# Designs tried in a protein design chat: VH-VL binders against Cytochrome c-554 (cycF). Part 26

Target 1, 133 residues: Cytochrome c-554 (cycF), of Cereibacter sphaeroides (q3j2p2)
Amino acid sequence: QDARQIERMIEGRHGLMTLMAHELGKLGGMAKEETPYDAEVAGKAASNLSALASVISPELFPKGSAVGEAEDSEALPAIWEKPDDFAQKISGMEEAAAKMQAAAGTDLASLQGAMRDLGAACGSCHETYRQKD
Short names: E, the ipSAE of ESMFold2; O, the ipSAE of OpenDDE; V2, 0.75 times the mean of E and O plus 0.25 times the DockQ between their complexes.

## First folded at step 15 (VH-VL; framework fv_bermekimab)

Design z1 (from y2 with heavy chain A50V; at its last look DockQ between E and O 0.82; V2 from the best seeds 0.00; counts 0 for: pae E 2.1 > 2)
Fold by ESMFold2, look of step 15:
Structure z1 (fold): chain C 133 residues (1-133), chain A 124 residues (1-124), chain B 107 residues (1-107)
Amino acid sequence: as target 1 above (133 residues)
Amino acid sequence: QVQLVESGGGVVQPGRSLRLSCTASGFTFSRYTMHWVRQAPGKGLEWVAVIWYDGSKKYYAESVKGRFTISRDNSKNILFLQMDSLRLEDTAVYYCATGDYIWGTYRTYYFDYWGQGTLVTFSS
Amino acid sequence: DIQMTQSPSSVSASVGDRVTITCRASQGISSYLSWYQQKPGKAPKLLIYAASHLETGVPSRFSGSGSGSDFTLTISSLQPEDFATYYCQQYYSFPLTFGGGTKVEHK
């Protein structure tokens, strides 16, 4: 695998995760009632999150891009050791994002329910496949 | 696969004690708030108790307060219900239930996951 | 405590019928209401959260509506697998409380 190509993939997936965290922050702030619920803002954030989740694919995790193999990587070797489980966790994230997209603009109770499921999906993937602090 | 398996039910005499267990697998148990819900034969559902994901808070239905104690061991993925001073009215199937990831962040106290229940009855 | 009153207590219906079940809270609970289906000898199954949102895998013939104090579960065209007991549950405040249940039986 070309070292430049691996660096581009790592940079790309870091940017993807940063944008996802940005959208999650808006939704989370409303769910915790730290910011006022706004149906338009919630709907837009959920749509953006769903689009970003759809881009997560094995192409972003080429061999040689694990922590300890490439600069700035936090991806654990388990991604390549358990590819079926990794794919299932990605699919779970996409499903949870779709539920958020359907619910976020309805009311606060709807947003909170979808956020509960989205938070669980995000945590499940990171606990297995991202290097912990 | 999320699984919740209750155990410890049986036939008991009034006034005695019983300890129920719920063994959890297929999810990060220490991040979920856990509940007990019971159902008397031929009757509806009754919420019994809740314990926060980290064990820091517990709440009980008035009908069991002072007699039942909910607890958890996050290192073993086990939820417990210690039932003391049992009464005939405690006859029920007892379910453990969950769905609320990191409780206290959102008002989402409804249950995606249920065990199949364990029956508590009396011989007299 | 918030009392949840379900009606009717039972419904006799045929495959293809529209079935409507109501649930009334003793005080306002916004949209913090869920619906469950329970078949004999089995644990309850979540159908709807936040009054109106279907849980994943629940058929679209199920729908929920209402807010505040009055809520409705509708099965638009009853199927053989829908004969069961249905419960509402409020999660606005503790103690969490369920309705008394509605048994949907075929004729």
Scores: ipSAE 0.501, ipTM 0.822, lowest interface PAE 2.1, mean pLDDT 88
Fold by OpenDDE, look of step 15:
Structure z1 (fold): chain C 133 residues (1-133), chain A 124 residues (1-124), chain B 107 residues (1-107)
Amino acid sequence: as target 1 above (133 residues)
Amino acid sequence: QVQLVESGGGVVQPGRSLRLSCTASGFTFSRYTMHWVRQAPGKGLEWVAVIWYDGSKKYYAESVKGRFTISRDNSKNILFLQMDSLRLEDTAVYYCATGDYIWGTYRTYYFDYWGQGTLVTFSS
Amino acid sequence: DIQMTQSPSSVSASVGDRVTITCRASQGISSYLSWYQQKPGKAPKLLIYAASHLETGVPSRFSGSGSGSDFTLTISSLQPEDFATYYCQQYYSFPLTFGGGTKVEHK
């Protein structure tokens, strides 16, 4: 891909993560009891998060979009060195998001439980494949 | 895959000390609270202790408070249970188990992964 | 401390049977209740968290219900691999406590 296409993918995945973080923020606020639990809001947020998670794919991480190769990239070279593991992490994220979708609208305890797997999925991928600050 | 492997169990005399270890792999150990749960032979499950992600908080069952110490080494992915002043009623298989993931302050104190357990028994 | 009273202590059943296990907390614990399955010589396995949500990989024949003080684990159609001991556990507050267990055995 050319430089412009790569930049678009980087922008795209950054936007995706930003939107995911937005939905996660709603769920997290309720899970931490910083905001009152609302089943409808939680359910919608979880649904949005699941939909967004399903967009994550290796397509968003083209060759040449790693840290040091492209501007504003936080993607580590390991992504392309371990494509099978990266794919598994993506699948894990999708599963965790689906679990949250099934639980978030039930009650607070359910939402909190689903946050365990969700956090693990986010952390597992980012720890291995995202540049640390 | 998540793996927890307990060790250090064995036969001990009453009043003595024993140190159990739980070696963790397959997940980011430092991001989870860790628990010890024990089971006397032919009996039910009993929660023993929990330690926070960074070791900043510890809670114990009343039955072991003042005698047992839970600790962890996140650099080595190891959970410990120092058992002092052991009593016959401490006879049990001791399991280490994962707790909640580091998000903050919500209650998820159930156990989704367990080790195979290590047996602690007493000699006469 | 919160006491968990589990009943029955044992139940004899056949394959295909509907099995119901109950757990009562000495005080309200909302939905902070989990269920475990344990087979002889093995570590417990998490079945349900938050009273009603199946852990990943758990067959749909398992279900949990209840809130507050009374909870139920149901196996809709008992399978050969389901003969085991089951435990409830509250995680509303420390110390964490388990029910006494229910052994599901062959009739």
Scores: ipSAE 0.824, ipTM 0.923, lowest interface PAE 0.5, mean pLDDT 95
ESMFold2 (binder alone), look of step 15: mean pLDDT 91; pTM 0.942

Design z2 (from y2 with heavy chain A50L; at its last look DockQ between E and O 0.91; V2 from the best seeds 0.00; counts 0 for: pae E 2.3 > 2)
Fold by ESMFold2, look of step 15:
Structure z2 (fold): chain C 133 residues (1-133), chain A 124 residues (1-124), chain B 107 residues (1-107)
Amino acid sequence: as target 1 above (133 residues)
Amino acid sequence: QVQLVESGGGVVQPGRSLRLSCTASGFTFSRYTMHWVRQAPGKGLEWVALIWYDGSKKYYAESVKGRFTISRDNSKNILFLQMDSLRLEDTAVYYCATGDYIWGTYRTYYFDYWGQGTLVTFSS
Amino acid sequence: DIQMTQSPSSVSASVGDRVTITCRASQGISSYLSWYQQKPGKAPKLLIYAASHLETGVPSRFSGSGSGSDFTLTISSLQPEDFATYYCQQYYSFPLTFGGGTKVEHK
């Protein structure tokens, strides 16, 4: 839409991704055994991650907000070229986050199993739809 | 979506080597740890070998160590098992199977997808 | 090496029966245990990871329980497609090892 609307959407999705990375970092640290497993912390992180994943939607990616079209965007044009695949990747992330929410508080083995699937879902989406550094 | 297809099985004569291949599609092969698992006729499952997504680490069951070599070609999406010094106990269906995604620091060594298997028979 | 002992080796059951099979590890393995189903001429199919969590697409009549060294796979109401051989597998340490299998057969 106009430049102000696009700027707000880019800021919003950057904030969303930053919060998701924060929660994912807690789960990842436990999964790698870099920090001690804590069922309550893991459960809360997974719940937060699931809530954050559920708000990812096409509204955050308006036309004109791709890298090269808008300031500070990292979103590749493929999002708008392959809308069905992008939607499938988002659904896959939601499913993996729900799996983590069901597993994270059980024990470390459960968290690790769900983290393996969540990592694959996140990587699959970023490989296709986010600018690589 | 995910497909794993083994090939290269057959009857192996004493003194011969055999190379199994597993062709992968429907996923980003170069990001997954891969395994070989075998099953002797009428018997249970036995894990054989593992190779990390980038080929940097390989692990073998003691029964095949020094005789079998696992390898991969990520540019062609192919997993290999080179089988030397075969014995009667190596007669089995050999499956390739998917392991961990690139975060292989997790203890998650189970197998979500499997190929159809290829039969290797040691001929006395 | 961690030895996995499955019991029973086979079970005869009818559609609708509750089927329970067990897997015992020779040492503690926490919850690092998976279950597989295998039908004749087919590769194994993952049912359960981390002792108790169903893999995507697995019917809810399957459940897993246990931790440490004693584990159970339960089929709450056996269906015709559930006649198969079931394997447990530990992934606590290398080498990865499987139980001997449990064949579920039509009575």
Scores: ipSAE 0.507, ipTM 0.836, lowest interface PAE 2.3, mean pLDDT 88
Fold by OpenDDE, look of step 15:
Structure z2 (fold): chain C 133 residues (1-133), chain A 124 residues (1-124), chain B 107 residues (1-107)
Amino acid sequence: as target 1 above (133 residues)
Amino acid sequence: QVQLVESGGGVVQPGRSLRLSCTASGFTFSRYTMHWVRQAPGKGLEWVALIWYDGSKKYYAESVKGRFTISRDNSKNILFLQMDSLRLEDTAVYYCATGDYIWGTYRTYYFDYWGQGTLVTFSS
Amino acid sequence: DIQMTQSPSSVSASVGDRVTITCRASQGISSYLSWYQQKPGKAPKLLIYAASHLETGVPSRFSGSGSGSDFTLTISSLQPEDFATYYCQQYYSFPLTFGGGTKVEHK
């Protein structure tokens, strides 16, 4: 693959995760009751998160973009060794995000409940496929 | 897939001790709070105990407080329930169940995955 | 402690019937209420959390409603596999407590 293209994908997926984290931060703040619950803000954040989650795909993880292969990559080689599992993790994330979208604007308890699966989805993928600090 | 398998149940005498185990697989055990829930024969469900992700916090039902101890070994993916000073009213199927994810600050104390349960009864 | 009272304790119904189960908390619990289904000899299964949200994989004929102290589980059209005992559970505060259960039986 073209080195520049690989760098763009790495930058893209980093940007995607940053944006997801931003929306998650809003939801998390409310879920932790650090900020007051706002159904409208929660609903919008969940909608944004779901849209962003839908952008996650193997296309963002081209071969040659693993840790040690490309600069600034945190992607572990396991991504390419277990493509089916990686795809399942992506699907799980999308499902969890959809669940949050359905729940976030209802009430605080609903938001908190949906956060369980969302956190699990994030953690499940990162634990297996992201380099640990 | 998530699996929880309880063991250690059996027939005991009143006043004796028993240790239940719950072996977890299919998920990151150390990132979840875990619960014990019991059910007397032909009766309803009763929450027994909760242990935090890292074991730092424990909560008990009043009926078992001072007699039961919940613990976990995250390195082995095992949840435990040490039951001391057992009473006839402790007769039940004991279930382990998953609780909240590691975010830790949410009130999500419901049970989305359950084991098959292990029966504790008393000799007559 | 928060007491959960379910009504009725049992209900006889036929396939296709609409079944409604009520759960009342002794105090306000917001929406921190879950529902479970349990079949004989099996562990309970989570149906609904936060009073109104279906757990993944649960059929849409199940629904939950309510907030505060009064909650309802509804099966819009009872199916053969729905004959079971149902429990509500509050997780607003410790100790966590269950309702007494409602057995849905064949008429």
Scores: ipSAE 0.823, ipTM 0.922, lowest interface PAE 0.5, mean pLDDT 95
ESMFold2 (binder alone), look of step 15: mean pLDDT 91; pTM 0.939

Design z3 (from y1 with light chain H53N; at its last look DockQ between E and O 0.75; V2 from the best seeds 0.70)
Fold by ESMFold2, fold request of step 16:
Structure z3 (fold): chain C 133 residues (1-133), chain A 124 residues (1-124), chain B 107 residues (1-107)
Amino acid sequence: as target 1 above (133 residues)
Amino acid sequence: QVQLVESGGGVVQPGRSLRLSCTASGFTFSRYTMHWVRQAPGKGLEWVAAIWYDGSKKYYAESVKGRFTISRDNSKNILFLQMDSLRLEDTAVYYCATGDYIWGTYRTYYFDYWGQGTLVTFSS
Amino acid sequence: DIQMTQSPSSVSASVGDRVTITCRASQGISSYLAWYQQKPGKAPKLLIYAASNLETGVPSRFSGSGSGSDFTLTISSLQPEDFATYYCQQYYSFPLTFGGGTKVEHK
């Protein structure tokens, strides 16, 4: 029951990150001018991203779900060694996603600024708490 | 916590050279474009130079072009400004500044993070 | 080279006043404009990016507007900590350039 629950949480957080990456891909494509800026598409992607970021919680990271402890995990043990810092990084990602939600539908310059901050927040968390590929 | 600390300022003679350093911590230095911005005492801000996150591109204000060289050492997290042929008009507090993260290589050249500044001035 | 003309150069105001600062670019810069606050002896602090987007932690009494060549920073109700010098900065193209600054002084 415990092992099955850990497996389900790992699957859940992978799905969450995959959906966030999907929305981020749309925003990033517009920011790089690889696809045309579209305020409605940007606004919707940012709204979805903000909702997904708000679901990130300690429930998704139960003890025993670290890399090397469970199949397909990329979560580093530091998550459980530095819980206050991990919570701060999650809060930073959520804040950056909210900033994106406020900015993405305004114009391209606004989207690009929010992308800069979001990129920094994502990188900051992953650098410490996610196994590098 | 992001921290930028400039050093190397001081009192020099016109025509001499000086090298400023900016030591960075609390962020992945090699992922940020870095800038120097200066401010003459009692005057406004003047952007001086920029260097791309990997050192591949450098930009200079016309007032310093040919005399100043921006560089970086990503292994030591240090930004440099080599200032040659110094003039009295170069008197200023020199700040290092950043915010332009590599993930967004688009127009985001504004500065969230600034150092405390280092003063370059001349003996009379 | 894009010139940024900032006006007024100084304004005397009281706590509670609405303060408006204008910045004009010598050519169109879309919305690639930032605003900074600087207090004596301190480094500048970013207030606004992309003409209208408030930086995290900046009080909501600050707002920015404009696009193209004409931009405005507004402080809706001046607070004691808002006495400072304000700068606009274009980042449309290199070289990056700042306005001359606007000093907001206690009347």
Scores: ipSAE 0.653, ipTM 0.869, lowest interface PAE 1.2, mean pLDDT 89
Fold by OpenDDE, fold request of step 16:
Structure z3 (fold): chain C 133 residues (1-133), chain A 124 residues (1-124), chain B 107 residues (1-107)
Amino acid sequence: as target 1 above (133 residues)
Amino acid sequence: QVQLVESGGGVVQPGRSLRLSCTASGFTFSRYTMHWVRQAPGKGLEWVAAIWYDGSKKYYAESVKGRFTISRDNSKNILFLQMDSLRLEDTAVYYCATGDYIWGTYRTYYFDYWGQGTLVTFSS
Amino acid sequence: DIQMTQSPSSVSASVGDRVTITCRASQGISSYLAWYQQKPGKAPKLLIYAASNLETGVPSRFSGSGSGSDFTLTISSLQPEDFATYYCQQYYSFPLTFGGGTKVEHK
């Protein structure tokens, strides 16, 4: 891919993560009891999050889009060195998001339980494949 | 591929000490609250102790408080249980188990991954 | 401490049977209850969290219900691999406590 295409993918995945964080913020606020639990809001947020998670794919991470190779990239070279593991992390994220979608609208305890796995999925991928500050 | 492997169990005499270890792999150990749960032969499950992801908080069952110490080395992905002043009633298989994720501001104190356990028994 | 009273202590059943296990907490625990399955010589396996949510990979024949102080684990159609001991566990507050267990055995 050319430089423009790579930049678009970087922008795309950054936007995706931003949107995911937005939905996660709603869920997290309720899980932490910083905001009152609302089953409808939780359900909608979880649905949105699941949809967004499903968009994560290796297509968003073309070769040449690693940190040091492209501007504004935080993607570590490990992504391309361990494609199977990266794919598994994506699957894990989608699974955790699906779990949240099934649980978020039930009650606070359910939301909290699903949040544990969701956070773990996010953290696991970022710990391995995103540049640390 | 989460894996927890307990070790350090064995046969001891009452009043002695024993140190159990749990080696973790396949996940970011330092982001999880960890637990010890034990089970006497032919009996039910009993929660023993918990330690926060960063070691900042520790919780103990009343039956082991003052005798057992839970700790962890996040640099080595190892959970420990120092057992002092051991009693016959401490006879059990000891399991390590994963608990809360680092966000830990909400109640998720159940156990989704377990080790195979290590047996602690006493000589007659 | 919160005591968890599990019943029955044992149940004899056949493949295909509907099996119901109950757990009662000595005080209200909202939905902060988990269910586990344990087979001989093996570590427990998480089945249900937050009283009614099926853990990933657990067959749909397992279900949990209840809130407050009374909870139920149901196996809609018992399979050969389901003969085991089941435990409830509250995680509303420390110390964490388990029910006494229910052994599901062959009739």
Scores: ipSAE 0.851, ipTM 0.936, lowest interface PAE 0.4, mean pLDDT 95
ESMFold2, look of step 15: ipSAE 0.603; ipTM 0.851
ESMFold2 (binder alone), look of step 15: mean pLDDT 92; pTM 0.944
OpenDDE, look of step 15: ipSAE 0.775; ipTM 0.908
ESMFold2, fold request of step 16: ipSAE 0.636, 0.626; ipTM 0.856, 0.851
ESMFold2 (binder alone), fold request of step 16: mean pLDDT 92, 92, 92; pTM 0.943, 0.943, 0.943
OpenDDE, fold request of step 16: ipSAE 0.849, 0.850; ipTM 0.935, 0.936
ESMFold2, look of step 16: ipSAE 0.624; ipTM 0.857
ESMFold2 (binder alone), look of step 16: mean pLDDT 92; pTM 0.944
OpenDDE, look of step 16: ipSAE 0.742; ipTM 0.896

Design z4 (from y2 with heavy chain T98R; at its last look DockQ between E and O 0.88; V2 from the best seeds 0.00; counts 0 for: pae O 9.8 > 2)
Fold by ESMFold2, look of step 15:
Structure z4 (fold): chain C 133 residues (1-133), chain A 124 residues (1-124), chain B 107 residues (1-107)
Amino acid sequence: as target 1 above (133 residues)
Amino acid sequence: QVQLVESGGGVVQPGRSLRLSCTASGFTFSRYTMHWVRQAPGKGLEWVAAIWYDGSKKYYAESVKGRFTISRDNSKNILFLQMDSLRLEDTAVYYCARGDYIWGTYRTYYFDYWGQGTLVTFSS
Amino acid sequence: DIQMTQSPSSVSASVGDRVTITCRASQGISSYLSWYQQKPGKAPKLLIYAASHLETGVPSRFSGSGSGSDFTLTISSLQPEDFATYYCQQYYSFPLTFGGGTKVEHK
């Protein structure tokens, strides 16, 4: 049952990350002007991203779910070695997503400004807590 | 905690050269566009130069074009400004400023973190 | 080269006053404008990006508005720590340019 619980949490956080990447892709495409800016699409993507970020919690990262401990995990052991720093980076991601939610529907300049902080928050967390290879 | 620390300022003679450095810590330096901004004593702010996160693009104000060279060493987290053919008009505090995250292809060219500056002045 | 004209060059104000600073671009710049606060001997501090969005940690008494060529920074109720020089900056195109600054001083 513990093994099943770990497997479910890994599947859940994988799905969460995939959905977040999907919404980020829409915002990023508009920010780079690779797709036309659309205030309604941007606002909805930002709202979805903020909701997804709010679901990130310690229960998605149970002990025994690190890379090398569980199948399909990319989570580095540092998550459990530095829990305060991991929590701070998750909080930073939530804050950046909230800024995007407030800005994305306003205009392209607003979306681009919020994307700058959102990209940095996401990259900061992944550099420390996700397997790079 | 993001920190930017400039160094290399001082008193020089016109026509000489000077190299400024900015040491970065508390963030992934190699992912950020970096800038130099200067301020003459008692005057306003003047943007001087920008360099992309990977060094692939460089931009200069007309007042320094051909005389100043911006560069970076991402392995040491250092931003540089090589200032050649210095003029009295270059007298200023020079600030190192952090720009856009990796996305320098769209317009987010404003500065969220600044160093405390290094002063460049002249002696005749 | 986009020139940024900032007005007034200085303003004398008291704690509690509403202070309004304007910035005009020589061309349309959409909303690609930032505002900075600078105290003597200190580096500038980012207040606002994209004309109207507060940087994290900036008090809500600061607000920005405008689009195109005309922009405003407003301090709704001046606090003692707000006496400083304020700069607008366009980032629509290179070269990046600042306004001349507005010094907000004790009356």
Scores: ipSAE 0.529, ipTM 0.840, lowest interface PAE 2.2, mean pLDDT 89
Fold by OpenDDE, look of step 15:
Structure z4 (fold): chain C 133 residues (1-133), chain A 124 residues (1-124), chain B 107 residues (1-107)
Amino acid sequence: as target 1 above (133 residues)
Amino acid sequence: QVQLVESGGGVVQPGRSLRLSCTASGFTFSRYTMHWVRQAPGKGLEWVAAIWYDGSKKYYAESVKGRFTISRDNSKNILFLQMDSLRLEDTAVYYCARGDYIWGTYRTYYFDYWGQGTLVTFSS
Amino acid sequence: DIQMTQSPSSVSASVGDRVTITCRASQGISSYLSWYQQKPGKAPKLLIYAASHLETGVPSRFSGSGSGSDFTLTISSLQPEDFATYYCQQYYSFPLTFGGGTKVEHK
């Protein structure tokens, strides 16, 4: 496998997660009431997050891009050992993001309600497939 | 899949103690606020107690405060309800239910998953 | 404590009917209101959270509305599997409290 291609995918998925975290930060700040709720901002953030979540795919995780195989990778080998479970968690993330997209622009309570599934989806995947610090 | 299984219910005498357990699986137990909700025969639902994901905070209904203790063992994925000084009015099916994920500040104190319940009743 | 009052306590309806259940809070609870469905001998099932958002997998014939202190659960066209008892629940503040329930039964 092309090492440079692998590095590009690692950089890509890192960038994707960074962008997702940025949008989540907006939603989370409002959910925690650290920043005032703004329906328009929340709706846009949720829309962006949903779009970004849809980009998550096994293609971003080529073989050879695991921890210990490639530099700067935090991806655990379990990703390739349990491809079906990994795919299910990706689907779960997409579903949770879609739910947030439907809720975030309604009101603060709706945003907060949808945050539980979103957080669970993020945590579920990372707990199993991301290297712990 | 998310599963919650209650146990420990049975027939007791007034004034006695009983300990209920709820075994969780299919999710990261240690990241969720957990609750007990009860239902007397033929009656409505009554929230009983809540415990934070790390056990740092506990809340109780006034009807059980001082008598019931909620706790959890995150290493074993088990939720507990210690019921002391039991009264006839405590007769109910007791459900464990999953609450919000990690952050109590999100105010997601509704229950998306429930166990099958365990019955607590009293001998005549 | 926040008291939740449901009405009616029971309603007789037929398949295809529009069913409306009301829940009133003793004080403002914003949109921190959920609805549950419970069938005999079974645990409650979450239908709606944040007053108006359907839980995943819940049919679109269910809808929730309201904010503040008055809330409504509506079944647009009652189906055979919808005969059950329904509960509202506030999670604005502890202690968490439920409504008294509404039994939807066959006419």
Scores: ipSAE 0.009, ipTM 0.635, lowest interface PAE 9.8, mean pLDDT 91
ESMFold2 (binder alone), look of step 15: mean pLDDT 92; pTM 0.944

